# Ledger of designs, part 31: VH-VL binders against q9vr94

Target 1, 124 residues: q9vr94
Amino acid sequence: GVTEEQMWSAGKLMRDVCLPKYPKVSVEVADNIRNGDIPNSKDTNCYINCILEMMQAIKKGKFQLESTLKQMDIMLPDSYKDEYRKGINLCKDSTVGLKNAPNCDPAHALLSCLKNNIKVFVFP
Short names: E, the ipSAE of ESMFold2; O, the ipSAE of OpenDDE; V2, 0.75 times the mean of E and O plus 0.25 times the DockQ between their complexes.

## First folded at step 17 (VH-VL; framework fv_becotatug)

Design u2 (at its last read DockQ between E and O 0.65; V2 from the best seeds 0.77)
Fold by ESMFold2, fold request of step 23:
Structure u2 (fold): chain C 124 residues (1-124), chain A 116 residues (1-116), chain B 107 residues (1-107)
Amino acid sequence: as target 1 above (124 residues)
Amino acid sequence: QVQLQESGPGLVKPSETLSLTCTVSGFSISDYYVHWVRQAPGKGLEWLGVIYWYGKTRYNTPFTSRLTISVDTSKNQFSLKLSSVTAADTAVYYCARELWYSFDHWGQGTLVTVSS
Amino acid sequence: EIVLTQSPDFQSVTPKEKVTITCRASQSIGSYIHWYQQKPDQSPKLLIKHASKSFSGIPSRFSGSGSGTDFTLTINSLEAEDAATYYCQQSSSKPYTFGQGTKLEIK
């Protein structure tokens, strides 16, 4: 098992990579997204897409269900896994119909679905 | 072992600036969020603000004009300055570490009394 | 900002009994609620995070439940050391806020 401190450190690394790429996304806005306030704009959606790509959860606008389940098994403490597995599966179709949608719309849809279907939701 | 420890003067005169330090050990201050929370005698807990990764801060709205939270990485310390204090600022002041949305470690707290 | 209202404000309790403390949020906060215990003259101590997850080392008699706006902290078979004030705290929106506290005393 992965500890919550290790999850936190991995989260910081993702923000270290993705936040500089989207300078219109302030630290405050990024932290609001972490708390579950998910805006719908090109810059914030593409910031979210960057994070989700680092988690191997999205590729070219398509939710990577099997990769996400595999990463969850590796990256989360055992006590989180059952709830995450259920929520991830409930979101398997969240990007359907959004393939090649502009403005990173699939990332917004996926994160919104995960937040709504995972009771103990964490995001960097 | 993660530890936080508040320090500073216990008595501050009205209209002056309250200054506190939070010295941490067992983690680097650049890797975590640290929050300041206070508790007036006999009252509940009041969130004052946070310092995020990269040194950015967010303050509770009533305090935005008076509060400064800062970091000294070389000393592994956070600081709190609250200007223009009144008796209403008398409280025990805590620093606390956030890990995934909750406060997993707290300092022991330090009482600051604002009195002439 | 999000207001958290706890009930009761105060309760005098007998050891080994079950105690229930509630926290109601002024708007939906999902499961972003956390519970702390504060003994007299001590710092708060995290008990329950994300509504229902026990923090490391917390006795099994403490449990949490709820989602949305209504949350409960339960102490099954109260012990004398559980005399304290209990606070809920939300992390759904900044500013983070606390409930007003529930003080438990031993009869």
Scores: ipSAE 0.791, ipTM 0.922, lowest interface PAE 0.9, mean pLDDT 92
Fold by OpenDDE, fold request of step 23:
Order: sequence, then C-alpha cells, then structure tokens
Structure u2 (fold): chain C 124 residues (1-124), chain A 116 residues (1-116), chain B 107 residues (1-107)
Amino acid sequence: as target 1 above (124 residues)
Amino acid sequence: QVQLQESGPGLVKPSETLSLTCTVSGFSISDYYVHWVRQAPGKGLEWLGVIYWYGKTRYNTPFTSRLTISVDTSKNQFSLKLSSVTAADTAVYYCARELWYSFDHWGQGTLVTVSS
Amino acid sequence: EIVLTQSPDFQSVTPKEKVTITCRASQSIGSYIHWYQQKPDQSPKLLIKHASKSFSGIPSRFSGSGSGTDFTLTINSLEAEDAATYYCQQSSSKPYTFGQGTKLEIK
C-alpha cells in the first residue's frame, strides 16, 4: 500500500487543482475540511465536489460506491482500509434524492456522511 | 530523509526572550504542520503551539501572551520566541512534524536554561 | 483541555514478560490517541497512531487498543531495549496534551 506521506502528497495535488476554481474557498477552510470541519455553502460544497470527482467518488451528484472502494484501496495506507471500507459502505445512499446543481448538495452530504462514519477521518 | 533540528542559545537570562530556530529538510513544508513541544528536566512533555502550512498559529493557553511561532519558507525554518522567561521555562525544546494528527518526526531537541 | 492519565507511573519487569500501559482521557477522544517512546537523552519516538495503528519500523511486539476514553499500549515479550518512558498523546482537540508518562524498567 501507499505510505501516509504519499497519501498526503496526493491530497495536496488534488487541492492544488480544485482550490483555484473556487477562489472564495480559503486555504484555511480547505485545510479544515481535510480535518473534518465541513461547512455548508455553495462554494465549499462544490469545492468538495471537485475533489470527490477527482477521486472518482461522485459523478453528476451520484455517489459511485464501487469506484470509491477501488480508489480507497489504492489511495490509503493498508492499516486504514478496513475502517474506510466500512464507512464508505454505510454512506451508499447518502446522495439519493439530492439535487446536484447548483449547490453541490450531494458532495456535502457524502463527505459529511463519511466524516460521521469513519473514526480517523481525512480528506484531500 | 525527514529531518528537523532545533538551534539557539542554551542560556537565557530571566525576563529576556528565548529565541529558537527549527530547520527542516527532506520534505516540503508547504503542506505540513510544525509543532513546538518542551520538556522540563525530569518532567513530561508539554505542547506549546503549532504553525500551519498556510501560516496560521495556535498556542497553548498559558503561552498566548508570550509565545510567537513563525515560518520562513525560503529558508525552511520555523522560529519560536518566548518572551519574559523565568526559571520555569528551563526545558528541552523540540520541534516536531505532524502527519495525520501525530508527531511522526522530531528534532533532537535543544536545552534552554533560564538563569541569571 | 483534555487530561490524559496514564497507569502505572512506573513499573519494573523481567525480559520476555508482557506489559500493559493504560491511558484514560477526561473526555471522549475517539481514536485520536498516539503512543510515544522516549529513552534518556533522546527525542520521543512515535510507536502507535490512532490507538491501534503501528507506525512504520516499529516491532510487532508493540500494539495499541481502545476507543473513547480508555486506551492501552501493550508490549509483548519485552526486550531490554524497551526500557524507556512511554507517553500517550491526544489530537482530538487543541491544546494537544500528553499523559504524564510511564517509566518502564527492565530487570
């Protein structure tokens, strides 16, 4: 599996791609999101959506369970995979019934669900 | 390889300002937190504060009025300044890198003695 | 701040024995607890992350368990080199805090 440093570096690359697209999202807010402080606004939700899309976790506002599990398997250190797998599965319906545009509500709901179901949470 | 190293004067007079530098290598500081932790002789570990990769700082409550942590990205250096020192500030001072909520790398520590 | 209380403060054990060190938090910290080993005149060394995740390069005889408020560091089949002071540390909220330490001597 990947090392924690590799995971950390990969996360930074994703942030570097998505943050410029959402200038109203500060680096501090993005860092807080990484650590589980997830606000609810259009800009932050869509920023989160950008990251989740890069992770192939969400597509057009729909949670991609199998894709997420696959990506998790290659993006996380081995010792954390089981915990994340369980949490991810518990969030399989987190985006159902939510409208994607314009506020990226599914992205917020999915990440919030993951935060609530993963003991040691981290986001890119 | 990841390395942190503290440097500064080993002796400081009471009421003066303790100034230390943490020089890092082997990693980019642009996405890490660096913490300062101290240990009085024969005592446990005490968290002093943290500086985030984007420059924000958080200090432990007892030190909010005396402690300043800063970063010089061009030099890969972090600094600690503790003003109005007393004998109680005598300790080994460590800088440490945080990766995913834990201190995975520490400096060797530098002893600072406060004495007249 | 969150107070971490370790038990015991000190213990002396024989090589090859099993040692258990406990750390209790004043409030729930989930799994955001880490264990460090510190030998005399050395910096702390990370052993266990997030209650039960072994850090890279750490011998398998070291393990951690627990969640919420009660945590345990276990050292199986003690080696002479394991003589040190062990600290738990929480990262659930700031300020970060450490346990008072457990000094382990090997007979």
Scores: ipSAE 0.885, ipTM 0.957, lowest interface PAE 0.6, mean pLDDT 96
ESMFold2, look of step 17: ipSAE 0.694; ipTM 0.900
ESMFold2 (binder alone), look of step 17: mean pLDDT 93; pTM 0.949
OpenDDE, look of step 17: ipSAE 0.317; ipTM 0.835
ESMFold2, fold request of step 23: ipSAE 0.746, 0.783; ipTM 0.909, 0.920
ESMFold2 (binder alone), fold request of step 23: mean pLDDT 93, 92, 93; pTM 0.949, 0.947, 0.950
OpenDDE, fold request of step 23: ipSAE 0.881, 0.882; ipTM 0.955, 0.954
ESMFold2, last read: ipSAE 0.790, 0.746, 0.778; ipTM 0.921, 0.911, 0.920
ESMFold2 (binder alone), last read: mean pLDDT 93, 93, 93; pTM 0.950, 0.949, 0.948
OpenDDE, last read: ipSAE 0.831, 0.804, 0.787; ipTM 0.939, 0.935, 0.928

Design u3 (at its last look DockQ between E and O 0.62; V2 from the best seeds 0.00; counts 0 for: pae E 6.2 > 2)
Fold by ESMFold2, look of step 17:
Structure u3 (fold): chain C 124 residues (1-124), chain A 116 residues (1-116), chain B 107 residues (1-107)
Amino acid sequence: as target 1 above (124 residues)
Amino acid sequence: QVQLQESGPGLVKPSETLSLTCTVSGFSISRYYVHWVRQAPGKGLEWLGVIYWYGKTRYNTPFTSRLTISVDTSKNQFSLKLSSVTAADTAVYYCARELWYSFDHWGQGTLVTVSS
Amino acid sequence: EIVLTQSPDFQSVTPKEKVTITCRASQSIGSYIHWYQQKPDQSPKLLIKHASKSFSGIPSRFSGSGSGTDFTLTINSLEAEDAATYYCQQSSSKPYTFGQGTKLEIK
């Protein structure tokens, strides 16, 4: 099965791709987002969007529920799956009405919902 | 196999600089953060700091003026320097790997005694 | 800075008892609390992460619970090898902080 070390390695690669694209997002801010402190600014929202797109969780501002559930089954250790499955389903409508919103607002809305509905919030 | 190993002098004189090295193996230092934690004899654990991906450091507040943490990627090493030491800095010093917000692997620790 | 206060500081226990150790945070930290066991002259060992998730290879008698500010480590049917000091640690905000420790001694 997928180990936490393998999950971390995959997540770190996503951060390594996305963080350099947003130089106004410091490593400290990215670490705070990882811990669930989610600011609302264009730079941070678009950094979050970059990671969520790499996870196949968001596409052009729309939450990809079916794709997210499939990727969760492949990429998370079994001990995380039940809580994540519940939280993902609770957030199915979190981006509704935000498709054309500016400043990567759908990504902020999705991640904020997931953080509020997943007890063990793990984000790269 | 993930391993961390601290090394450095066991005895340091007051006012000098304590210098330690953490050598890591079994994981990529570009993918994981290594933190420094210490423990005075008979006391609890104290987080010292970490170095981030862009070379930015974060130190526990009392150590901001005295602590330097660095990384040498070519040697798979993290380094700690603590200047102007006193007897209060006598402790076992650990390096520890962060995985998903917790410390899943620790070095064996190295005792540093600050004594005249 | 987030202060973690453990209770009790010390407990003498007999084998097979159920032992409960608490950790209280000075502000809400969600589930970003982790528990470590440290035996004399050894490095800390991760037991429970994210309040309730057992780390790989940890005996099932160890469990954790709580969220927000109040957290509990439970040892069900204590064994003699569990004599150690136990620490909680938060990762919600830097600086990361540890509780002051709970020392368990056996019989």
Scores: ipSAE 0.051, ipTM 0.702, lowest interface PAE 6.2, mean pLDDT 87
Fold by OpenDDE, look of step 17:
Structure u3 (fold): chain C 124 residues (1-124), chain A 116 residues (1-116), chain B 107 residues (1-107)
Amino acid sequence: as target 1 above (124 residues)
Amino acid sequence: QVQLQESGPGLVKPSETLSLTCTVSGFSISRYYVHWVRQAPGKGLEWLGVIYWYGKTRYNTPFTSRLTISVDTSKNQFSLKLSSVTAADTAVYYCARELWYSFDHWGQGTLVTVSS
Amino acid sequence: EIVLTQSPDFQSVTPKEKVTITCRASQSIGSYIHWYQQKPDQSPKLLIKHASKSFSGIPSRFSGSGSGTDFTLTINSLEAEDAATYYCQQSSSKPYTFGQGTKLEIK
């Protein structure tokens, strides 16, 4: 698997791509999200959606379980995989019924679910 | 390889300002959090503060009025300034890199003695 | 702040013995606890991160466990070189805090 250094670097690149697209999301707010403090607003939800799309975790508001598991194997160090695999599976239905919800609500729901089901939660 | 190295005067007089520099190599300073931790002789570890990769700082409550942490990206250096020092500030001072919430690399530390 | 209390403060052990050090948090910190080894006149060295993940290059005899408020560092078979002070540290919230340390001496 990848090293934590590589994981951190990859996460930073994703943040660098998504933050400029959402100028109302401050670096501080993004940092809070990284630490598991997930607000609920259109801008932050869509920022989260941007990151999740880059991870191939969400597409058109739908959670991509198989794609997420595949990306997890590529993006995480081996020591993180078991915990994240379990959390991901527990959140397989987190976006059900939200496909057409406004304000990137599926992304908020998915990330919130992952945060609640993964002990060591990390996000770009 | 990742390296951090503290440097500065080993002796400071009471009421003066303790000034230290942390020189880093082997990684980009603009992508990491760097913390300062100190250890009084024969005592445990005390967290002083942090500077985030985007320049924001946060200090431990007891030091908010005396502590300043800064960064010079052109020199790959972090700085610590602690004003109005007393004998209680005698300690080995460390800078440490945070990677995903843990301190994965530490400097060797530098002893600062506060004495008249 | 979150207070971390280690037990014991001091331990004298014989090589090849199993050593257990505990760390208790004043409130739940999930798995955001890390263990460091500090030998005399050296800087702390990361051993275990996030309660149970071994840092790169750390011998397999070191392991960590726990979640919430109670955590354990275990040395399965003590080596002479393991003489050091061990600290737990939480990163669940600021300010970051350390346990008071556990000094391990080898007989």
Scores: ipSAE 0.067, ipTM 0.769, lowest interface PAE 3.6, mean pLDDT 92
ESMFold2 (binder alone), look of step 17: mean pLDDT 92; pTM 0.949

Design u4 (at its last look DockQ between E and O 0.68; V2 from the best seeds 0.00; counts 0 for: pae E 2.8 > 2)
Fold by ESMFold2, look of step 17:
Structure u4 (fold): chain C 124 residues (1-124), chain A 116 residues (1-116), chain B 107 residues (1-107)
Amino acid sequence: as target 1 above (124 residues)
Amino acid sequence: QVQLQESGPGLVKPSETLSLTCTVSGFSISDYYVHWVRQAPGKGLEWLGVIYYWGKTRYNTPFTSRLTISVDTSKNQFSLKLSSVTAADTAVYYCARELWYSFDHWGQGTLVTVSS
Amino acid sequence: EIVLTQSPDFQSVTPKEKVTITCRASQSIGSYIHWYQQKPDQSPKLLIKHASKSFSGIPSRFSGSGSGTDFTLTINSLEAEDAATYYCQQSSSKPYTFGQGTKLEIK
């Protein structure tokens, strides 16, 4: 399985790709998001959307349940998988009704749901 | 084989600046957060601050005006400077690496004594 | 600032007995609590991360539990080498903070 150092390195790569695209999102704000303090603004939501798209968890504002479960099996250490699988399934409908919402609102809804349903919350 | 090692003078006079270096090996400082933590003799652990892998810092509130943490990526080293020291700053100083929220590796610590 | 209060401050324990150390947070911190062992004149050593996940190479007699505000470190069969001071540390928000420590001695 994937080590926690490998998970960290993958997360750092995603942040290094996404954070420069959103200059109004400071590294401190990105760290707050990593720790589960999830703001609701266009810039932060679209930064989150960038990360979630790289994880193949969201596509065109729709939560990709099957892809997310597959990526979870690839990207997480074995000790994380049971809790994440449960939390991911609890969030399967988190973007329903939001497909036309502006400002990357589906990404905010998805991440907020995952944070609330995964005890050990980790995010790039 | 992750290793961290603190170095610096063991004795500092009151009102002067305490200066320490943390030399790391087995990982690049540009990839991880490194923290400074201290422990006064017979006391508990006190978090001082962090330097993020992108170079920005965050300090514990009582130290904001006196503490500077910096990085030299070419030497794979972190430094701290604590100005205007008093006897209350006598402690063992540790550097530690954070990986996913916890400190998975610590230096051996270096005792700094502040005395006249 | 999040205050962590450990109990007890000190405990003298018979070898092979079960030891329970508690850590209470002044506000909810989810599972962002970590436990360290510090032997005399040594650096802290990570034992348990995220409330309940054992760090690599840690003996199975060490376990952690809890969420929210109440956390427990358990040593199920204490050995002489476990004489040390134990600290909890939260990473839910900066500044990171530590509990005051629990010193264990072996009778």
Scores: ipSAE 0.442, ipTM 0.837, lowest interface PAE 2.8, mean pLDDT 90
Fold by OpenDDE, look of step 17:
Structure u4 (fold): chain C 124 residues (1-124), chain A 116 residues (1-116), chain B 107 residues (1-107)
Amino acid sequence: as target 1 above (124 residues)
Amino acid sequence: QVQLQESGPGLVKPSETLSLTCTVSGFSISDYYVHWVRQAPGKGLEWLGVIYYWGKTRYNTPFTSRLTISVDTSKNQFSLKLSSVTAADTAVYYCARELWYSFDHWGQGTLVTVSS
Amino acid sequence: EIVLTQSPDFQSVTPKEKVTITCRASQSIGSYIHWYQQKPDQSPKLLIKHASKSFSGIPSRFSGSGSGTDFTLTINSLEAEDAATYYCQQSSSKPYTFGQGTKLEIK
């Protein structure tokens, strides 16, 4: 598997792509999100959506379970995989019934669910 | 390889300002949080503060009035300034890198003695 | 701040014995506890992160467990080179804090 440094670097690349698209989301707020402090606003939700799309975890507001599991296997250190696999599966229905536009609610719901079901939570 | 190295004067007089530099290599200082931790002789570890990669700082409460942490990206260096030092500030001072909430790499530390 | 209390403060043990060090947090910190080893005249070295994840290059005899408020560092079969002071540290909230340390001596 990848190292934590590699995972960190990959996350930074995602931030570099997504943060400029949402100027109302500060680096500090993005860092808080990474640490599990997830606000609920249009800008932050859609920023999260941007990251999750890059991770191939969400598409048009729908959680992509199989894709997420595949990406997890590639993007996480081995020591994180079991816990994340369990958490991901528990969140398989977290986006059901939610509208993507305009507030990116599915992205918020999915990330919140993952945070609640993964003890050592990491996010770009 | 990742490396941090503290440097500065080993002796500081009371009431003066302790100034240290942490030089890093093997990683970009713009990508990581760097913390300062100190250890008085024969004592435990005390967290002093952190500087985030975007330049924001946060200090431990006892040091908010005396501590300043900064970064020089052009030199790959972090700095610590502690003003109005007393004997109680005698310690080995460490800079450490945080990766996903833990200090995965530490400097060797530098002893600073406060004495007249 | 979150207070971390280690037990014991000191322990003298014979090589090949099993050693257990406990760290209790004043409030729940999830899994954001890390263990460091510090040998005399050396800087701390990361052993275990996030309660149970072994850091790269750390011998398998070191392991960690726990969640919430109670955490344990275990050395399954003590080696002479393991003489050191061990610290737990929480990163659940700032200020970051350390346990008072557990000094481990080898008989």
Scores: ipSAE 0.390, ipTM 0.848, lowest interface PAE 1.5, mean pLDDT 93
ESMFold2 (binder alone), look of step 17: mean pLDDT 93; pTM 0.951

Design u5 (at its last look DockQ between E and O 0.06; V2 from the best seeds 0.00; counts 0 for: pae O 4.0 > 2, off the site)
Fold by ESMFold2, look of step 17:
Structure u5 (fold): chain C 124 residues (1-124), chain A 116 residues (1-116), chain B 107 residues (1-107)
Amino acid sequence: as target 1 above (124 residues)
Amino acid sequence: QVQLQESGPGLVKPSETLSLTCTVSGFSISDYYVHWVRQAPGKGLEWLGVIYWHGKTRYNTPFTSRLTISVDTSKNQFSLKLSSVTAADTAVYYCARELWYSFDHWGQGTLVTVSS
Amino acid sequence: EIVLTQSPDFQSVTPKEKVTITCRASQSIGSYIHWYQQKPDQSPKLLIKSASKSFSGIPSRFSGSGSGTDFTLTINSLEAEDAATYYCQQSSSKPYTFGQGTKLEIK
């Protein structure tokens, strides 16, 4: 399995790709999202969408359940996997009805669901 | 493997600037967050601030006007400067690395006494 | 700012007994609580992260529990080397804050 240092490094790469694309999202706001404080604005939702697309968790506003489970096996230490697998499955329908919603709303809905169903919430 | 070590003067006069360096090894300072935490003698731990990836900082509210945290990537070092010190700033100062929300490695700490 | 209140402030304990230390947050912090052990003249040492995850190399007699606002560190079958001050710390929001500490001494 992946170490917490490897997970941290992968997270940094994702933030380094996505955060510059959204200049209205400050480093402090991005770090608040990492700690589970998830705002609901266009800029923050689309920043989150960028991260989730890099994780192969969302595509065109649709939650990619099987890809997410596969990516979880690659990206998380073994001690995280059982809880994440359960929480990911609980969120399988979180973007249903939102695929064409504006402001990257599906990304907000997906991440909010994952935060609420995974006790040890980890996000880049 | 991962090590942090604080260094700097142990005595600082009131109204002067306290200046400390955290030298790190076993990781690149640009790839992790480093926090500064202090502990007055016989007291608890007080968070001072953090430097994030790429140099952005966040300071605890009482220190925002006096505290500067910075990096020197070429020396793999973090710096803390606290201006206009008083006896209330006498403490052991620690640098600590954050890995996923907690402080997994701490320096040994360095006592700084503010006295005339 | 989130205030963490530990209980008790001090406890004198007998080896092999169970010790329970509590930490209460002034608002909900999910599982973003961490526990540190600090022996005299030493730096803090991470014991438990994210409420209940043991850090690498920590003896199994240390465990953590709780979520939301109420958290507990438990030492099962206390050993003499466990005499120390214990701190909880939250990372739910900045500024990060610590509890005031709980000092354990061996009878």
Scores: ipSAE 0.714, ipTM 0.904, lowest interface PAE 1.2, mean pLDDT 91
Fold by OpenDDE, look of step 17:
Parts: structure tokens; sequence; C-alpha cells
Structure u5 (fold): chain C 124 residues (1-124), chain A 116 residues (1-116), chain B 107 residues (1-107)
């Protein structure tokens, strides 16, 4: 597995791509999201969506289960994997019925669900 | 080890309510989707409904008016109630745990006979 | 609902033979198909999940393949203990549904 340093480094790269696309999302807000404080607004939701898309976890507002499992295996340290697998299972239907446009609701729902079901939660 | 066990009366009279309990061990109900499936004697498997970890339920269409699934997380149990039973409801009733969309663990099943 | 149709309904086979059971879905279900084995007076047992992934503890002679609408369970070199009824099940959409079952008897 990857080291925590590698994980965070990869996450930083994703933030560097997504944050500029959403100028209303401050670095502080992004840091809060990383720490599990997830607001519910269009800008923050779509920022989250951007990150999740880069992780191949969501596509057009649909949760990508297999892709997520694959990326998890690649992007997470081994110690995180079991809990994330469990959380992903519980959240596999969290985006069902939600519309992606315009507020990126699926992304918010998915991340919120994961946060609520993963104790050792990490996000870029 | 993961275990599910169905329990309840083996005999129910027509028009009464069938009530079953599924007791689980080796895992927490709040961490999984749990389903009810039944099997009439000599017949195939029929999906009845599901209860999600957050308590939401979904029932198969034929049972929406008379099926209720609930959970008691404090007891690590969930229940099935099927009202207005007829002979057609005679079956072995299973509770099963879902993991990644498949039923990876089943109870042993409990036979419920509807008879006067 | 999605209808799953298995073939055959019944098969009598000799040990060591290769057995193939098919399951056809009325619409595309991706890989959300699972196979179960049920022996008499026992509960179903998961064999294959997600079309081709063997469940833990399942002998290697069991394998699954397919995607979309056509799926296959294969028992490579049948054992006497494999006498059972086999069911496919889809989890693509609710209500979840099962095939009608394939009963395998050993000669």
Amino acid sequence: as target 1 above (124 residues)
Amino acid sequence: QVQLQESGPGLVKPSETLSLTCTVSGFSISDYYVHWVRQAPGKGLEWLGVIYWHGKTRYNTPFTSRLTISVDTSKNQFSLKLSSVTAADTAVYYCARELWYSFDHWGQGTLVTVSS
Amino acid sequence: EIVLTQSPDFQSVTPKEKVTITCRASQSIGSYIHWYQQKPDQSPKLLIKSASKSFSGIPSRFSGSGSGTDFTLTINSLEAEDAATYYCQQSSSKPYTFGQGTKLEIK
C-alpha cells in the first residue's frame, strides 16, 4: 500500500486542480471538508464533485462502485482499506435518485455518507 | 462468526399477522442491509423486502400493503410482520445479510404454515 | 421487475462432468448477478458474486461469467456433493429477483 505521505500528496494534487475551478471555496473551507465538516452549498458540493470525479468515484452524479474500490486500493494506506470498504458498502446507494445539476447533490450525499460511516475519514 | 437466526411461530391462522424476528450475531445490523426472502415448499426464492442501515425500508410490490420490516439496533434484531396471511404465505422465511449487493450470509430459515 | 430465466430447469449429471447453467435477464443488469447453491433442507449459499467473483471458501471448480443479459455458472468437474438447486439473482434494481432455479442431480 501507499504511505500516508503519498496519500496526502496525491490529494493535494487533486485540490490544486479543483479549487481554482471554484473560487468561492476557500482553502479553509476545503480544509474543513477534508476534516469532515461538510457544508451544503452549490459551490462546495461541486468542488467535492470535482474531487470525487478525479478519484473516479462519481461520474455524472452516479456513484462508481467498482472504480471507487479500485481507486481506494491504490490511493489508501492498507490500514484504511477495511474501514473504507465497509463505508463504501453502506453508501453504495447514497446517490440514487439525486440530480447532479445544478447543485451537485450526489457528491454531497456520497461524501456525507462516507463521513458518517468511516471513523478514520480522509479526503483531499 | 456471522450468524442470522429467524424465530417466530411456526403456525399462523388465516387473516392473522405473521410475525418473525431475525437475531444476528458476529456483526451489527446497523452496518449492513438486511433482507427477507421466502420460499414456498418446493418452490423458488422470493424477495420480500429490505431494511437499510439507516432504517429505511423497501418492499416488493405485492407486499407493500401488508408487509412491515423494522429494526431494533439495541437488540441486534430486526423483524418482519406480514398481515392478512393466507395459505399462499406458507413458506420458509429467511433473513439474509447483503454485502456488495449479494446475500453473503443467510439464516437457517423458519417454516411458517398458514392453516386453520 | 427484471425476470431471470435459468436453463436448464433440471439436469442429471455424472461426477467429473462439466456442468453449465445459464441465466438470462430480461434487461441488462451489468454484472449485478449472483449465484447461490441450495441443498435440501438448507438455506441458500452464496457461490459467485458480481457475475464472476468467487465467494470466500468456494471451491475453484465453481466459476461464473457473463455481463449484460447472459450469464453462466460453470462447475468444472462435478462432485457428488454438488447435488443441489442453483439460483441466479440480480441486484441491478429492486425488486431483487431470482431465477426459477436449476436442480442438479448426480447419477
Scores: ipSAE 0.024, ipTM 0.710, lowest interface PAE 4.0, mean pLDDT 93
ESMFold2 (binder alone), look of step 17: mean pLDDT 93; pTM 0.949

